# VH-VL binders against q09693r1to98: the designs that were tried, part 21

Target 1, 98 residues: q09693r1to98
Amino acid sequence: MKILASSTNYVLHNRLSNSQYEDARSKIVNFGGEFTNDAAKADYIFVNYSQINRVRRELRTIGTPLETCVSCKLIVKIDWLNEPKESLTPGNPYVIWH
Short names: E, the ipSAE of ESMFold2; O, the ipSAE of OpenDDE; V2, 0.75 times the mean of E and O plus 0.25 times the DockQ between their complexes.

## First folded at step 11 (VH-VL; framework fv_patritumab)

Design X1 (at its last look DockQ between E and O 0.58; V2 from the best seeds 0.00; counts 0 for: pae E 4.2 > 2)
Fold by ESMFold2, look of step 11:
Structure X1 (fold): chain C 98 residues (1-98), chain A 118 residues (1-118), chain B 113 residues (1-113)
Amino acid sequence: as target 1 above (98 residues)
Amino acid sequence: QVQLQQWGAGLLKPSETLSLTCAVYGGSFSGYYWSWIRQPPGKGLEWIGEIDYSGSTYYNPSLQSRVTISVETSKNQFSLKLSSVTAADTAVYYCARDKSDWAYFDYWGRGTLVTVSS
Amino acid sequence: DIEMTQSPDSLAVSLGERATINCRSSQSVLYSYDNQNYLAWYQQNPGQPPKLLIYWASTRESGVPDRFSGSGSGTDFTLTISSLQAEDVAVYYCQQYYYTPLTFGQGTKVEIK
């Protein structure tokens, strides 16, 4: 199965250029994932942050605080999309929250 | 103890670019967020923006079209550039450390007064 | 943006007496899931940079004298100096870190009566 098969995925636009954002969306689809514009419905949220506290603040800012995301399983550093060697699990080095 | 030293030009003409540098001594540079904050004479504080140790930035939307914050990790330094300055940009500019990645600031530079002539 | 409004703008207090500074945010800075108020207080002595006094609304920074205390929740916060000392002559600022952009109150100047 493709590495993002059966997943719904959101990309937080903060700290990404428009071209970086669109590249991330394309990679998600290419890896078999479904893209959503609603962070609260995502299984995975991809971010250009290394620190979860910053991500928590940005999610609050856009109206989807992490605690209201019933679907969210992982928050992942966006760089994973460039080298997706292993499936996303809580132990993956690109995962910053689970 | 951690010390932030800052420097840069103090007198500018309109349309010039403000350029300030902050160096970190006596503590770790990596693993922290760093901010620039300004204070017009006799007025309150305005957050300009932040950078993490990897170079990722976020700017106050009120200034974002004119602001660039950069990091030089090998020198434990970060910098502010503010383009197209006007008299409204006259302020004391501070660099500051984000204490716990929650965006409150425990160490501050001494400030640099930047005056933009009219 | 979350607007931070302090009152009063200026306050004169006799040595050894209580100084009370209020801060109001335009939106709640209480995050109900962790039950924390995302609110800090700073002291700025004349000619000096700001100095962190209080974070999480009521937690004193290390080295800050016990006469400084913070209280309040949601949108209304108070910094109290229980017994004013001469060295406490300064401008005091509240700051929220709940939403971006980060914002500060306009300041409250405290001076000796």
Scores: ipSAE 0.157, ipTM 0.772, lowest interface PAE 4.2, mean pLDDT 90
Fold by OpenDDE, look of step 11:
Structure X1 (fold): chain C 98 residues (1-98), chain A 118 residues (1-118), chain B 113 residues (1-113)
Amino acid sequence: as target 1 above (98 residues)
Amino acid sequence: QVQLQQWGAGLLKPSETLSLTCAVYGGSFSGYYWSWIRQPPGKGLEWIGEIDYSGSTYYNPSLQSRVTISVETSKNQFSLKLSSVTAADTAVYYCARDKSDWAYFDYWGRGTLVTVSS
Amino acid sequence: DIEMTQSPDSLAVSLGERATINCRSSQSVLYSYDNQNYLAWYQQNPGQPPKLLIYWASTRESGVPDRFSGSGSGTDFTLTISSLQAEDVAVYYCQQYYYTPLTFGQGTKVEIK
């Protein structure tokens, strides 16, 4: 099922192990998403954090402050990829920012 | 009063795996991030990585390929594994609590000296 | 990685005198979103773990004596001990938590002259 068929997805690959990166990438592609390394262009950002301040730190490190990510629609815990749901909304427990 | 108690083997041979555990007492384990930091003898501090109570991890890229940090929430413990150790990994290893949602550290373990020698 | 450079490496100060330690980050650790400097200071005694002194560049941790103060913004920061006491002999570290990986200064050893 193509859950992310109309979405461009970003994975914080610089902070993931190679195996984690490849796993996440494969899952995103399998779910119909488009993979990108540019957070500023991503509709969905997958992160290995549950706290918004950690997400902000990571995005600053990458060079894309969260406040300037105009194209960002949702920031999602990477664990969502293990049990994906068709609907990513602010009420989704894996959504940490929108 | 929050206390961190840590333990593990202090003497390793090259290529072995470092294994340390940190237990948290006197405070909530959930809701916090927890870090490992090391200090070679007479040297400065190097941040190894962090984990939250739910198991989300972030590792220093310099050590990422060899580091595994895990958590046992039921025991209020988190652990460090560092594989393929060399003499360069000789250091005092500290577990620490990240204060609130910020990555500065308000509580520390006493440290564990790990010596790698052939 | 963000490099944290402290100066001096060692400092000898007479009892009751002012001790000044500088810390410079290779990039700014000031966040425009909250206008906070993501900079902390620690004190470390021999055989002990570091002890948090200052965070947000200038906020003292609870229990820290008033003689300790932090100042600075952006890339340049200063830890000041207004009147050095005997128990202040230690190594002091700055730490940034703006970027990952988290990085520390190399440390400044403060001794009594």
Scores: ipSAE 0.626, ipTM 0.877, lowest interface PAE 0.6, mean pLDDT 90
ESMFold2 (binder alone), look of step 11: mean pLDDT 92; pTM 0.944

Design X2 (at its last look DockQ between E and O 0.53; V2 from the best seeds 0.00; counts 0 for: pae E 3.7 > 2)
Fold by OpenDDE, look of step 11:
Structure X2 (fold): chain C 98 residues (1-98), chain A 118 residues (1-118), chain B 113 residues (1-113)
Amino acid sequence: as target 1 above (98 residues)
Amino acid sequence: QVQLQQWGAGLLKPSETLSLTCAVYGGSFSGYYWSWIRQPPGKGLEWIGEIDHSGSTYYNPSLQSRVTISVETSKNQFSLKLSSVTAADTAVYYCARDKSDWAYFDYWGRGTLVTVSS
Amino acid sequence: DIEMTQSPDSLAVSLGERATINCRSSQSVLYRYDNQNYLAWYQQNPGQPPKLLIYWASTRESGVPDRFSGSGSGTDFTLTISSLQAEDVAVYYCQQYYYTPLTFGQGTKVEIK
């Protein structure tokens, strides 16, 4: 069963160490996601924020990966990868609307 | 009461790496963001970057290529490294706590003067 | 980056008189989602770190005397000291936390006339 089936995913690598980046990438692939470094092609963005207001600030700031991801449908806290649910819906506490 | 204590070398030569550490006492380390801010003598304030307990960082783009902020959660400490220093990096460097979820600063270290001189 | 411009650069005011410091942001720091202005004010004494005075443009930090007040919205903000005291001699900074990178005004030095 693929949790991220038919999805293209982008990780905010500028917020992650190399080890964290590779870990996140591996998890996304294992969950059936198609990983990409191109924000313009991403359906999902995984972010490394502990606080929702930091995500909001990032969304407001011009030139950030979140701002440049015009095609992204959902923003997901990277912590979701540690305890993933079968679906990413608005009711999921790890899901942030763009 | 939350207290921030900071330390590190205050005199550097050009091209060396600045290294400062900030320790947090009297409050929770987790659940907050922590920042470094600097102030050249007689001038204003420049935000360098922030980090949380998980190691999530954001740097000022003007310094991003030279800055590394790290965290040692077990010690309630976070550190600043600034590589390839020049005279322009001479400043008082402050560690600070971001209040709650917001990037204004309610607690500050006493500051560390770092002078870059050949 | 968001430029924060304070005016004046220095201000001399008699004891007991009103001191007014202005701060302008190059872009609005008002967030429509929560209708808050992401603007803070600090006081800095020589040899000391900045001290938080005001956040959300108009909310006083705990322990700050009520003679300090913040006002404004969008791009134009004001810090007012209603009756200047001797201990109020300092440099004052505004700061926006709406955008990254976080940016500060250049500072306003308040002195006794």
Scores: ipSAE 0.333, ipTM 0.831, lowest interface PAE 1.3, mean pLDDT 89
Fold by ESMFold2, look of step 11:
Structure X2 (fold): chain C 98 residues (1-98), chain A 118 residues (1-118), chain B 113 residues (1-113)
Amino acid sequence: as target 1 above (98 residues)
Amino acid sequence: QVQLQQWGAGLLKPSETLSLTCAVYGGSFSGYYWSWIRQPPGKGLEWIGEIDHSGSTYYNPSLQSRVTISVETSKNQFSLKLSSVTAADTAVYYCARDKSDWAYFDYWGRGTLVTVSS
Amino acid sequence: DIEMTQSPDSLAVSLGERATINCRSSQSVLYRYDNQNYLAWYQQNPGQPPKLLIYWASTRESGVPDRFSGSGSGTDFTLTISSLQAEDVAVYYCQQYYYTPLTFGQGTKVEIK
């Protein structure tokens, strides 16, 4: 099964150009994942941040605080989509929250 | 001790592009966010935007159509370009370091007054 | 955007007396899950850049004298200078870092009476 099969995925647009955002969306679909426009419904949230506290602020800003997302399993640095050498688990180097 | 030194042209005509540079001494450049903040004479402060060592940026929506922040990591420098300036862009421009990853600023440059004439 | 409103716009205080500056945010900057207020205070002397005084509403930055204290929560915050010194004549700004964009109050000028 594809590496993102059975997952619902959100991409935080902050710090991404429109072309980077679309590229990330295409990669998610290509890896078998479903895309959502609602961060609160995602299993995985992909971000262009290395610090979780920055991500928490941005999620608050768009009205979907991390603490209200019951489905969220991982917050992942966006660069994982370029080189998915290892499956997404809490121990993955690209994971900044689980 | 971290020190921020900034420079650039101080007098511009309308429609020109503002260009300022900030160099960071006495500390690590990587792993931090770096901001530009401006202050019109006799007025309050406005956050312009931020950049990290990888060149990843985020801008104040009020200015984002005209702002470019860039980085030269090998020189520990970052810069501000503000296009299509008007008299409303007359201000002292500061570079600043994000004290923690939560966006309050502990080190500031001395400021550069930029005046846009008519 | 969160609007930050300071009061008063200016005040005059005798040396050695207490100065009190208020800051009100248009929305709460208290995050209930970590119980922290995302609020900072800065001092700006004439011709100088701002200097960080307080963060998390009440935590003093290293090297800031004990006469500076911050208090308040949610939407209402206070900076207090317990015994004004000559070097404390400045403009003071509050800043929120709870939402993006980051925003500052309009400033409060403190002068010697």
Scores: ipSAE 0.296, ipTM 0.810, lowest interface PAE 3.7, mean pLDDT 90
ESMFold2 (binder alone), look of step 11: mean pLDDT 92; pTM 0.946

Design X3 (at its last look DockQ between E and O 0.52; V2 from the best seeds 0.00; counts 0 for: pae E 2.8 > 2)
Fold by OpenDDE, look of step 11:
Structure X3 (fold): chain C 98 residues (1-98), chain A 118 residues (1-118), chain B 113 residues (1-113)
Amino acid sequence: as target 1 above (98 residues)
Amino acid sequence: QVQLQQWGAGLLKPSETLSLTCAVYGGSFSGYYWSWIRQPPGKGLEWIGEIDHSGSTYYNPSLQSRVTISVETSKNQFSLKLSSVTAADTAVYYCARDKSDWAYFDYWGRGTLVTVSS
Amino acid sequence: DIEMTQSPDSLAVSLGERATINCRSSQSVLYKYDNQNYLAWYQQNPGQPPKLLIYWASTRESGVPDRFSGSGSGTDFTLTISSLQAEDVAVYYCQQWYYTPLTFGQGTKVEIK
C-alpha cells in the first residue's frame, strides 16, 4: 500500500538519533514516499513538534525558514509514521501546517 | 502562582541512570512546553530537552542518545532520565516552563544536585 | 550550535553606577519575518535558579526593576543596569532560542567594587 507514492518527504534527520532516522526513513519508503534531507525541496515535512513556532525554529536551524519553503505541501507530526492514515489532509490531526 | 517542584536521587555511580521528576502546581500543564536544564558546579547552563503535555519531545543533540523525557499528564508531571552517567553529568538539574510558545523560561524548579562519583 | 559569548566574564561596579554586560551570538538571532530578536537575559543568585529578566532582547519581565534594560539586535546584545544596587550582585546569562539546541552565554559575574 502506497500512502506517499507521489511525495518527496523531509525528516529533520539532524535532530534524530541514527536509529530514529533509519526508522523514519524506512517507514517513509515503505509508504511509497521519497526521502530528502532538504526542506526546501520537500512536499511533506515531518517534525517532532505540534507548535508552529517550534517548527519554524527547527526549519531555521536547518537553514530553511518556513516562509521560504515554497515546495512544502504539509508539515506533519512525525508520530504519524507510527500510526499512519491513508490520507494526509488539513483535517488530519497530525497535520500542523499546509 | 505557578510552582515547579522537583525531586530524585542526588548521588549516582558511573553507568547508572539519572532519574528526576518535576511536578507543576498552580497553573495549567497543558498548552506549555517543559524543559530540563542543567548547570555543572561553577559553570554555565546547558539545555537538555523539552516536552509538551502530549509527549512531543526534543533533545539537545549532545545528549540525545542518553536522554529520555516523559510526561504524566494526569499528575501534571514530567520526568528526566539520563543513562550511562559519568562524572561529567554532575550538575544541578532544573526543570523549567517554556513561556507560552517560546523557548525562554519564566518559571523554574529549585534545582536538584546530582553528583556522579565512584 | 549557536555560541553565545558574554563579556566580560566578571564585572565590578560601584553602587549606584552603571553596569554593562555584552552578549554576542555566533549567528544572528533576528528573525526577519517578525523582526524580533530571540534573545533573553537571566539573573542567577547563589543557590537559586536563574530568573528571567528580559526577553525579545529588550522587553522586561513583569516585576523586573526599571534599572534593568536590554538592547541590541542581530548578533550583539547588551544588558544594562543603570544604577547598581546591592541585590543586583549575581551572575547574568544571555540565552538564544532562535536555533536549536537552545544555548546560553557562559555568564557574567557582577560584583560591587
Scores: ipSAE 0.454, ipTM 0.843, lowest interface PAE 0.9, mean pLDDT 89
Fold by ESMFold2, look of step 11:
Formats: C-alpha cells, structure tokens, sequence
Structure X3 (fold): chain C 98 residues (1-98), chain A 118 residues (1-118), chain B 113 residues (1-113)
C-alpha cells in the first residue's frame, strides 16, 4: 500500500509559492493520499513551519483552530513529501505536532 | 548580545524600489524568524513580513504584491525590497528578531528613515 | 485584521505618579484553549527603536523595571507605570500576535507634566 493510503491531507498555503503548493498536492496524490481543501477534515496537515504555535495562529486565522480539529493526527513539515523514507508516525523527524 | 545593523537608501522618488539590508551579529541566525516593520513619522508600527534562514517568507497581505524579503544566510543578512513606492511608504523601517515560537520582537535595528517625495 | 486602538494618544504625568495606558483589540486575543492573551507592549524612547516590555499581557521581559506592569484580558488591556521616572518618557505600543497579520496600536506618548 502507498505511504499515504487511506489518509486525508491538507496543505497550508502560507509560505509556499503557488508552484510549491501544487507540487505538494501532486505528491500527496502520487503517494496514495486524498487531498482536502478543508483543514478540519484532514488526518495530516502539511506546513512550511517548524514551530507549532505559528501553525496554530494560521489555523485560527482561517477559522479552523487546531484544538477543534477532531480528525487531525499529525502536523508535518512539508519537506517530508520530498523524502518520505519513513512512514508518518509521532516519532518522525518531520512531525511537529501529534 | 544580539545586534541588528541596517542600511539602505533614505530618499526615493515615486515608482522606485525601496531596498534595505539588515545584518545580524552576536547570535544564531537559524532558529529564528526575521521581520521588517515600518513606522510612518509620528504614527504606529506596521508589520511587513518575515523570513527564515532557508529563504521562506510570509508577507502582510496588504503589501504582498509589492514586497520581497530575501536572505543571505552565509552573511547572516536579510533584505527588504518594496516596489512602486509612493509618499504613503515614507516611514522609518526596522528589522527585528522574532522569537522562534512566538511572534513578538525582542531585538530591533536602529531604523532607517525612507522618504518618498510626493 | 485585528485593529488595536490605544488611549489616550498622549498623557502627561508628574514624576513619581502613576501612568495608565489602555489598549483595546477589535476582537478577543484570548485563546481559550491555553487561557493566554496574545498581547505585547513596547517602549520607544525618542530616536530609538521599540523595546519589548511585556508579553502574554502581563509577563515582564528580562531587565524591565518592576514599575512596569500589564493587565487585562480578551479585548481590554492596560500598561501601568507605577511611579513615572524621567527615562520613561516615550511612546508605548501594544501588539497582538493572535491573528495574522501582526498588528500594533497607534501609540501613546507619555510626557512629564
């Protein structure tokens, strides 16, 4: 099974060019994941941030505070999509929240 | 302690591009965000945007179409370009260090007054 | 955007007397899940950059004198200088980091009466 099979995935557009955003979406699909435009529906949220509290602010800003997202399992640095050698687990170096 | 030193041209004509540079001394460059903030004379402060050591940026939406922030990591420097300036862009421009997990600013440059003729 | 409004625009206070500066946000900056107010205060002496005084509405930055204190919650905040000193003549700004973009108040100038 593909590394993102059975997952619903959101990409936070902040700090990404449109090209980087579309590239991330394509990689998610290629890895077997479903893409969503609604952060509240995602299992994984991919971000171009290293600090969780900045992500929290941006999720508040778009109306989906992290603490109200019942489906979210992991928040992950976007560069994991470039080198997904290890599956997404709380111990993965690219995971900044679980 | 950390020091921020900034420089750039102080007088511009309308439609020119503002260009400022900030150098960081006495501290780590990576692990922080670096911001530009401006202050029109006698008025409040406006956050322009941020950059990290990797070159990833985020800009105030009100200015995004005209702003470019860039980094020269090997020199611990970051720069601001603001295109198509008008008299409304006259301000003191500050560079500042943003705490790694919080967006308030503990170290500031001395500021550069940029005047755009009307 | 969260609009930050300070009052008064300027304030004249005798040396040794209390100065009180108010800051109101157009929306709450209290995050109910951590019960923290995402608000900071800065001091700007003439000809100098802003200096961080207070963060989390009430926490003093290291090296800030005890006469500075912050209070308030939600949308209404105050900065108090309990006994004004000559070096406290400055403009004071509040700033929120609850929403993007980061926004500042218009400033309050404190002068010696």
Amino acid sequence: as target 1 above (98 residues)
Amino acid sequence: QVQLQQWGAGLLKPSETLSLTCAVYGGSFSGYYWSWIRQPPGKGLEWIGEIDHSGSTYYNPSLQSRVTISVETSKNQFSLKLSSVTAADTAVYYCARDKSDWAYFDYWGRGTLVTVSS
Amino acid sequence: DIEMTQSPDSLAVSLGERATINCRSSQSVLYKYDNQNYLAWYQQNPGQPPKLLIYWASTRESGVPDRFSGSGSGTDFTLTISSLQAEDVAVYYCQQWYYTPLTFGQGTKVEIK
Scores: ipSAE 0.411, ipTM 0.833, lowest interface PAE 2.8, mean pLDDT 90
ESMFold2 (binder alone), look of step 11: mean pLDDT 92; pTM 0.941

Design X4 (at its last look DockQ between E and O 0.57; V2 from the best seeds 0.00; counts 0 for: pae E 2.6 > 2)
Fold by OpenDDE, look of step 11:
Structure X4 (fold): chain C 98 residues (1-98), chain A 118 residues (1-118), chain B 113 residues (1-113)
Amino acid sequence: as target 1 above (98 residues)
Amino acid sequence: QVQLQQWGAGLLKPSETLSLTCAVYGGSFSGYYWSWIRQPPGKGLEWIGEIDHSGSTYYNPSLQSRVTISVETSKNQFSLKLSSVTAADTAVYYCARDKGDWAYFDYWGRGTLVTVSS
Amino acid sequence: DIEMTQSPDSLAVSLGERATINCRSSQSVLYSYDNQNYLAWYQQNPGQPPKLLIYWASTRESGVPDRFSGSGSGTDFTLTISSLQAEDVAVYYCQQYYYTPLTFGQGTKVEIK
């Protein structure tokens, strides 16, 4: 199953431990995603926050403020990778609406 | 009135693991982020990392490889572990509450002095 | 990381006189989206944790006396004590929360002259 086969995926790697980073990367790849560390090029942003203002802070820190990210489709809690479902929509509890 | 009470061993040898716990009283544990901040004697403040009630963590990159922050929601507690300590880790360690969804701190523990000495 | 630089490192002021502490960030902490400065000030007494004084650069925390005020925008900020009181002797820190990691100034020690 390639849930993210046609998607480019971003993980806030600078804020994850090495083990967390590798785990997330492996899962994304296994789900068919293309891993990137550039939020501006990402269709999906995986974060370890549930609060939008903290997500904004992280994206500012990375250099891609959320308000200027044209390609950003969804912000997803990284915990979704532990129980992935194909339906990544605004109604998904792991999707951070913004 | 929100109160943070913290405890843990204050004397370590090099290479040991620092372990501190912070308990929250008089307020909601959920809905907030909780931080650890340290201050070497006579020095400034360094933010270590944060965690929420769900266990989502964020660490200062300078300490990321050695830091683990965990939460025990049933006890309204969160903990700090810092592995492979050296003399440079000697400091007063504070737990603190992030005010709302913002990373400034309105409530603090009294601090715990941790001294690393051979 | 964002460097926070305070000036001066220490300040001696007579009772009842104005104390001025400056804080400079290596990058702007002004967010164009909400037009807020992500800057806080703390007071720390010996043997005690820091106490929040100011957030959003100029908003006083509840219970903070009116003699404390924060000003500035972008990269340059100022904490002012309009009339120094004896209980104001402490070390003061600025802190940015615009970027991670969160960073603090090195502190300014305020003493009575």
Scores: ipSAE 0.671, ipTM 0.889, lowest interface PAE 0.6, mean pLDDT 90
Fold by ESMFold2, look of step 11:
Structure X4 (fold): chain C 98 residues (1-98), chain A 118 residues (1-118), chain B 113 residues (1-113)
Amino acid sequence: as target 1 above (98 residues)
Amino acid sequence: QVQLQQWGAGLLKPSETLSLTCAVYGGSFSGYYWSWIRQPPGKGLEWIGEIDHSGSTYYNPSLQSRVTISVETSKNQFSLKLSSVTAADTAVYYCARDKGDWAYFDYWGRGTLVTVSS
Amino acid sequence: DIEMTQSPDSLAVSLGERATINCRSSQSVLYSYDNQNYLAWYQQNPGQPPKLLIYWASTRESGVPDRFSGSGSGTDFTLTISSLQAEDVAVYYCQQYYYTPLTFGQGTKVEIK
C-alpha cells in the first residue's frame, strides 16, 4: 500500500528550483500518486508556501484559481513529501487549506 | 521599530554585477517576505523579486535570468545580485518588507543609487 | 502583466484644498470570492523611499492622517487628500498585488498651486 495511492497531485513550481521540483515529482510517483500538470484536476496541491493567500495569487496568475478546482481536497506544504509520517487529512500540520 | 539599512557599490561599468545588501533591525526576519524594488531616475517603481528566511525566491520574469536574491538569516540580511548590467539598470534600488500574508510594502530601506556608466 | 495607469501625471492644488488622484488597472484586481481589492497606495516625498498609505483599496495604514482616503473597486481607484498640507507635496503611486509580477502605476506628482 502506498500513501498517495489513488490521488492526483500537482506541484506548484513557484519558489522551487528545478531540482526541488523534480525531486517532489519523483517522491509523488514513488508514493503511488499520479502527477498532473493541471492544478484544477488535482486532489492535492503541493506548495512551497505557508500562507494560503500567496498560493491563491499564484493559482490565479496561472489561470487556475482555487475556487474552480472541483477535485481539490488539500493544499499541502511540500516538505510533507520529506516526512510523510501520517496520512494527509485536514488536521495534518502540513495542510494549509482544506 | 523595524528599520532596513542597505549598502553596496553605486557605480558600475556595463557587464559588471550589481551587488547590494539589506540588513533588518528591530524586528523579526522570519514570517515575512523581503523584496528588492528599483526606480530609474524620474520614473516609476519596478518589483525585482522576493525571498523568505529559508532562501526560497521568486523573481519578476522580466529580470529572472539575471537576478539572484539570497539570505543570511543568522545576520538578518538579504542581498541582490543583478548580472550583466547595462545603462538601463541605472536606478535607485530599495529593499522592502512585505506586510503580512500579502505583497504590499510597509518598511523600506533608504535606497541606493546605482549608476551604470557608458 | 497588469498595467497600472495613473492620472493625472501631475497636478497643482492650493493648500487646504482637495487633491484627487486616479489609478486604473488593465484588468480587475477585485477577487470576487473574497470580495477584496488588491490595491495599495504609496507616498514618496523628495529624496525618500515610498511610504505605504492605503491597502485593500481603502484601508489606511497605521499613523496615516485621516485626510488620506482611498476608494474604488475593480479597475478604477481614487486616492483623495481632503485638505492638502505642505508635507503632502510628493509623488503618489498605486500598486496591485492581485497578480504576479507586482506592478506599480507611473506616479502622480502633487504640487502646491
Scores: ipSAE 0.447, ipTM 0.855, lowest interface PAE 2.6, mean pLDDT 91
ESMFold2 (binder alone), look of step 11: mean pLDDT 92; pTM 0.948

Design X5 (at its last look DockQ between E and O 0.58; V2 from the best seeds 0.00; counts 0 for: pae E 2.4 > 2)
Fold by ESMFold2, look of step 11:
Structure X5 (fold): chain C 98 residues (1-98), chain A 118 residues (1-118), chain B 113 residues (1-113)
Amino acid sequence: as target 1 above (98 residues)
Amino acid sequence: QVQLQQWGAGLLKPSETLSLTCAVYGGSFSGYYWSWIRQPPGKGLEWIGEIDHSGSTYYNPSLQSRVTISVETSKNQFSLKLSSVTAADTAVYYCARDKYDWAYFDYWGRGTLVTVSS
Amino acid sequence: DIEMTQSPDSLAVSLGERATINCRSSQSVLYSYDNQNYLAWYQQNPGQPPKLLIYWASTRESGVPDRFSGSGSGTDFTLTISSLQAEDVAVYYCQQYYYTPLTFGQGTKVEIK
């Protein structure tokens, strides 16, 4: 089964060019994931940040603070999509929040 | 001790591109965020945008269409370009370090006055 | 954008007397998750860059004298200089870092009466 099968995924556009954003969306779909435009409904949130507190600020800014994400399991550094070697678990090196 | 040294041309004509460089001395460049902040004479401060060592940027939406921030990590330098300047872009421009991965700033450059003539 | 509004725009205070500066944000900068106010204060002497005084609304930066204190929560914040010294003549700015874009108050000029 594809590595993102049965997952709902959000990409935070901050710090991504438009082409990087579209590339990330395409990779999510190619890996079997469903894309959402609502961060609060995502299982995984992909970000171009290494620091969780910056992600918290940006989620607050767009009106979907992390505490309102009822389904969120992981916040993941976007570079994982380039080479998805290990499955997404809390121990994955690309995971910055679980 | 960390210090930020900045330079660039201080007098521009309308429609030209503002270009400033900031070099970081006496501290780590990686692991921090680096910002440009401007202050029109006698006015308050406006955050322009930020960059990290990998070259990833985030800009104030009010300026996003005209601003480019770049990094030269091998030189511990980052730069600001602001295109299509007008008199409204006349300001002192500062580079600054983001303290402890939060967006408040503990080290600042001395500032560069950029004047856009009419 | 969060608007940061300072009052007064300027004030004159006698040496050794108390100076108070108010900062109001258009939206709360208190994050209930960590119970922190995302608010900083800066001092700017003429011809100098801003200098960080206070962060988290009330925490003094290293080397900042005890006469500087910050207070308030949510949308209303105060910087207090308990006993004004000659070197405290400057413009003071508040800054929020709760939302993007980062925004600053318009400044409050403090002078000796």
Scores: ipSAE 0.467, ipTM 0.864, lowest interface PAE 2.4, mean pLDDT 91
Fold by OpenDDE, look of step 11:
Parts: structure tokens; sequence; C-alpha cells
Structure X5 (fold): chain C 98 residues (1-98), chain A 118 residues (1-118), chain B 113 residues (1-113)
């Protein structure tokens, strides 16, 4: 099953432990996604926050203000990777809109 | 009135694991982020990391490899573990509440002095 | 990491006089999205945790006396005590919350001259 087969995915929380980082990376790849550390290239941004202001802080920290991230189609709670749904839509409870 | 009460062992030997707990009283635990901050004697403040009620964490990269922050929502408590301590980890450790969704801190615990010595 | 540098390290001011503490961030903490400065000030007395004084660079926390004020924008900020009182003897810290990790200034000790 390739949920993210046509998507480039960014793990926004780039200060995860090595094990957490590799786990997330592995999951993204297994779901058919392309892992990237560049928010500007990401279709999906995975974050470890549920609050938009924390997301904004992370984006600022990595040098990509949220309002300038034109490629950021969806911001997704990283926990989604533990129990992925096949569709990421505005109705998905793991989706954080900006 | 929101109060943070913290406790844990204050004397450690090198290589041991620091373990502190902070309990929140008089306010909502959910809806806030909670931080640990430390201060070596006579020195400034260092932010250690944060957690929310769901267990979402973020750690200072300087300590990330040794830090674990956890939450027990049913008790309105969150905890800090710092492994492989050295003398450099001697500090007063504070738990604090992030004001709403902003990472400045409006309520603090009284602090716990943790001394690492042979 | 964003470095926060305060000046001076220590300050002695006569009672009733103005105390001025400066804080400089290595990068701007002004967010163009909301035009807010992600900068806070704290007061710390011996044996006590820091106490929040100012946030958003210039907004005074509830219960903080009017003699405390924050100003500045971008990278340069100032905490002013318009008329120093005896209870104002403490160490003051600035803190940015624009970037992670959150970082504090090294502190400024305010004493009575």
Amino acid sequence: as target 1 above (98 residues)
Amino acid sequence: QVQLQQWGAGLLKPSETLSLTCAVYGGSFSGYYWSWIRQPPGKGLEWIGEIDHSGSTYYNPSLQSRVTISVETSKNQFSLKLSSVTAADTAVYYCARDKYDWAYFDYWGRGTLVTVSS
Amino acid sequence: DIEMTQSPDSLAVSLGERATINCRSSQSVLYSYDNQNYLAWYQQNPGQPPKLLIYWASTRESGVPDRFSGSGSGTDFTLTISSLQAEDVAVYYCQQYYYTPLTFGQGTKVEIK
C-alpha cells in the first residue's frame, strides 16, 4: 500500500532522536512517500505538534516561514504515521491547517 | 491559582539518571505545553524541552540524546529524565508552564537542586 | 541557536533612578506574519524561579508594576525600570521564543547604588 506514492514528504520536527527520525523516515518510505528535509520541496509536512503556533515556530527555526511555504499542501501530525489513513484531507483529524 | 510542585532526587553520582516530576494544581493540564528549564549555580537559564498533554515532545538539541520528558495526564504530571549525568548537569531544575501556545513561561515550580558529584 | 546577549552584566542604580537593561538577539525575533516580537523578560530573586515580567517585547504581565516597561524590535530590546525600588534588586533575563531551542540572555544583575 502506497498512501503517499506521489507525494514528497518533510518531517518538520528535525530534532527528533536518531531512532525517532529513522522510524519516521522508514514509515514515510514504506507508505510510498519521498522523504525530504526541505520544507520548500514538501507536499506534506509532518510535525510533532498539534498547535499551529508551534508549527510556525518550527518552520521559522528551519528557515521557512509558514506563510512563505508555497509547497506546503498539508501539515500532518506525525502520529498519523503510526495509524495512517489512506487519505489526507481537511477532514482528517491529524491534519493541521495553516 | 495554578501551582507547580516538583520533586526528585537531588544528589546523583556520575553516569546515573536524573529523574524529576512536576505536578500541576489549580488549573488545566490540557491545552498547555509544559517545559523543563535548568540553571547551574550562579549561571543563566537553559531550556531543556517541552511536552504537551498528548506526549508530544521537543528537546533542546544540546541535551536531546540524554533527555526524556514524559507525561501522565491522569495525574496532571510530567517528568524529566536525564541520563548519563556529569558534574556539568549540576543545576537547579525548574518545571514551568508555557503560556497557552507561546513558549514564554508564566508559572514555575520552586526548582529542584540536583548535584552531581563523585 | 539564537544567542541572546544582555548588557550590562551588572548594573548599580540609586533608589528612584532609572535602570536600563539591553538585550540583543543574534537574529531578528520579529515575525512578519503577526508583526510581533517574540521576546520576554523575567525577574529572578535569589532562591526563587524566574518571574515573567514582559512578553511580546512590550506587554506587561498581570500584576507587574507600571515602572517596568519593555521596548525594542527586531534584534534590540530594552527593559526599563523607571524608578528603581528596593524590591527590584534581582537578576533579569531576556528570552526569545521565536526559534527553537528557546534561549535566554546571560542575565543582568541589578543592584542598588
Scores: ipSAE 0.648, ipTM 0.879, lowest interface PAE 0.6, mean pLDDT 90
ESMFold2 (binder alone), look of step 11: mean pLDDT 92; pTM 0.949

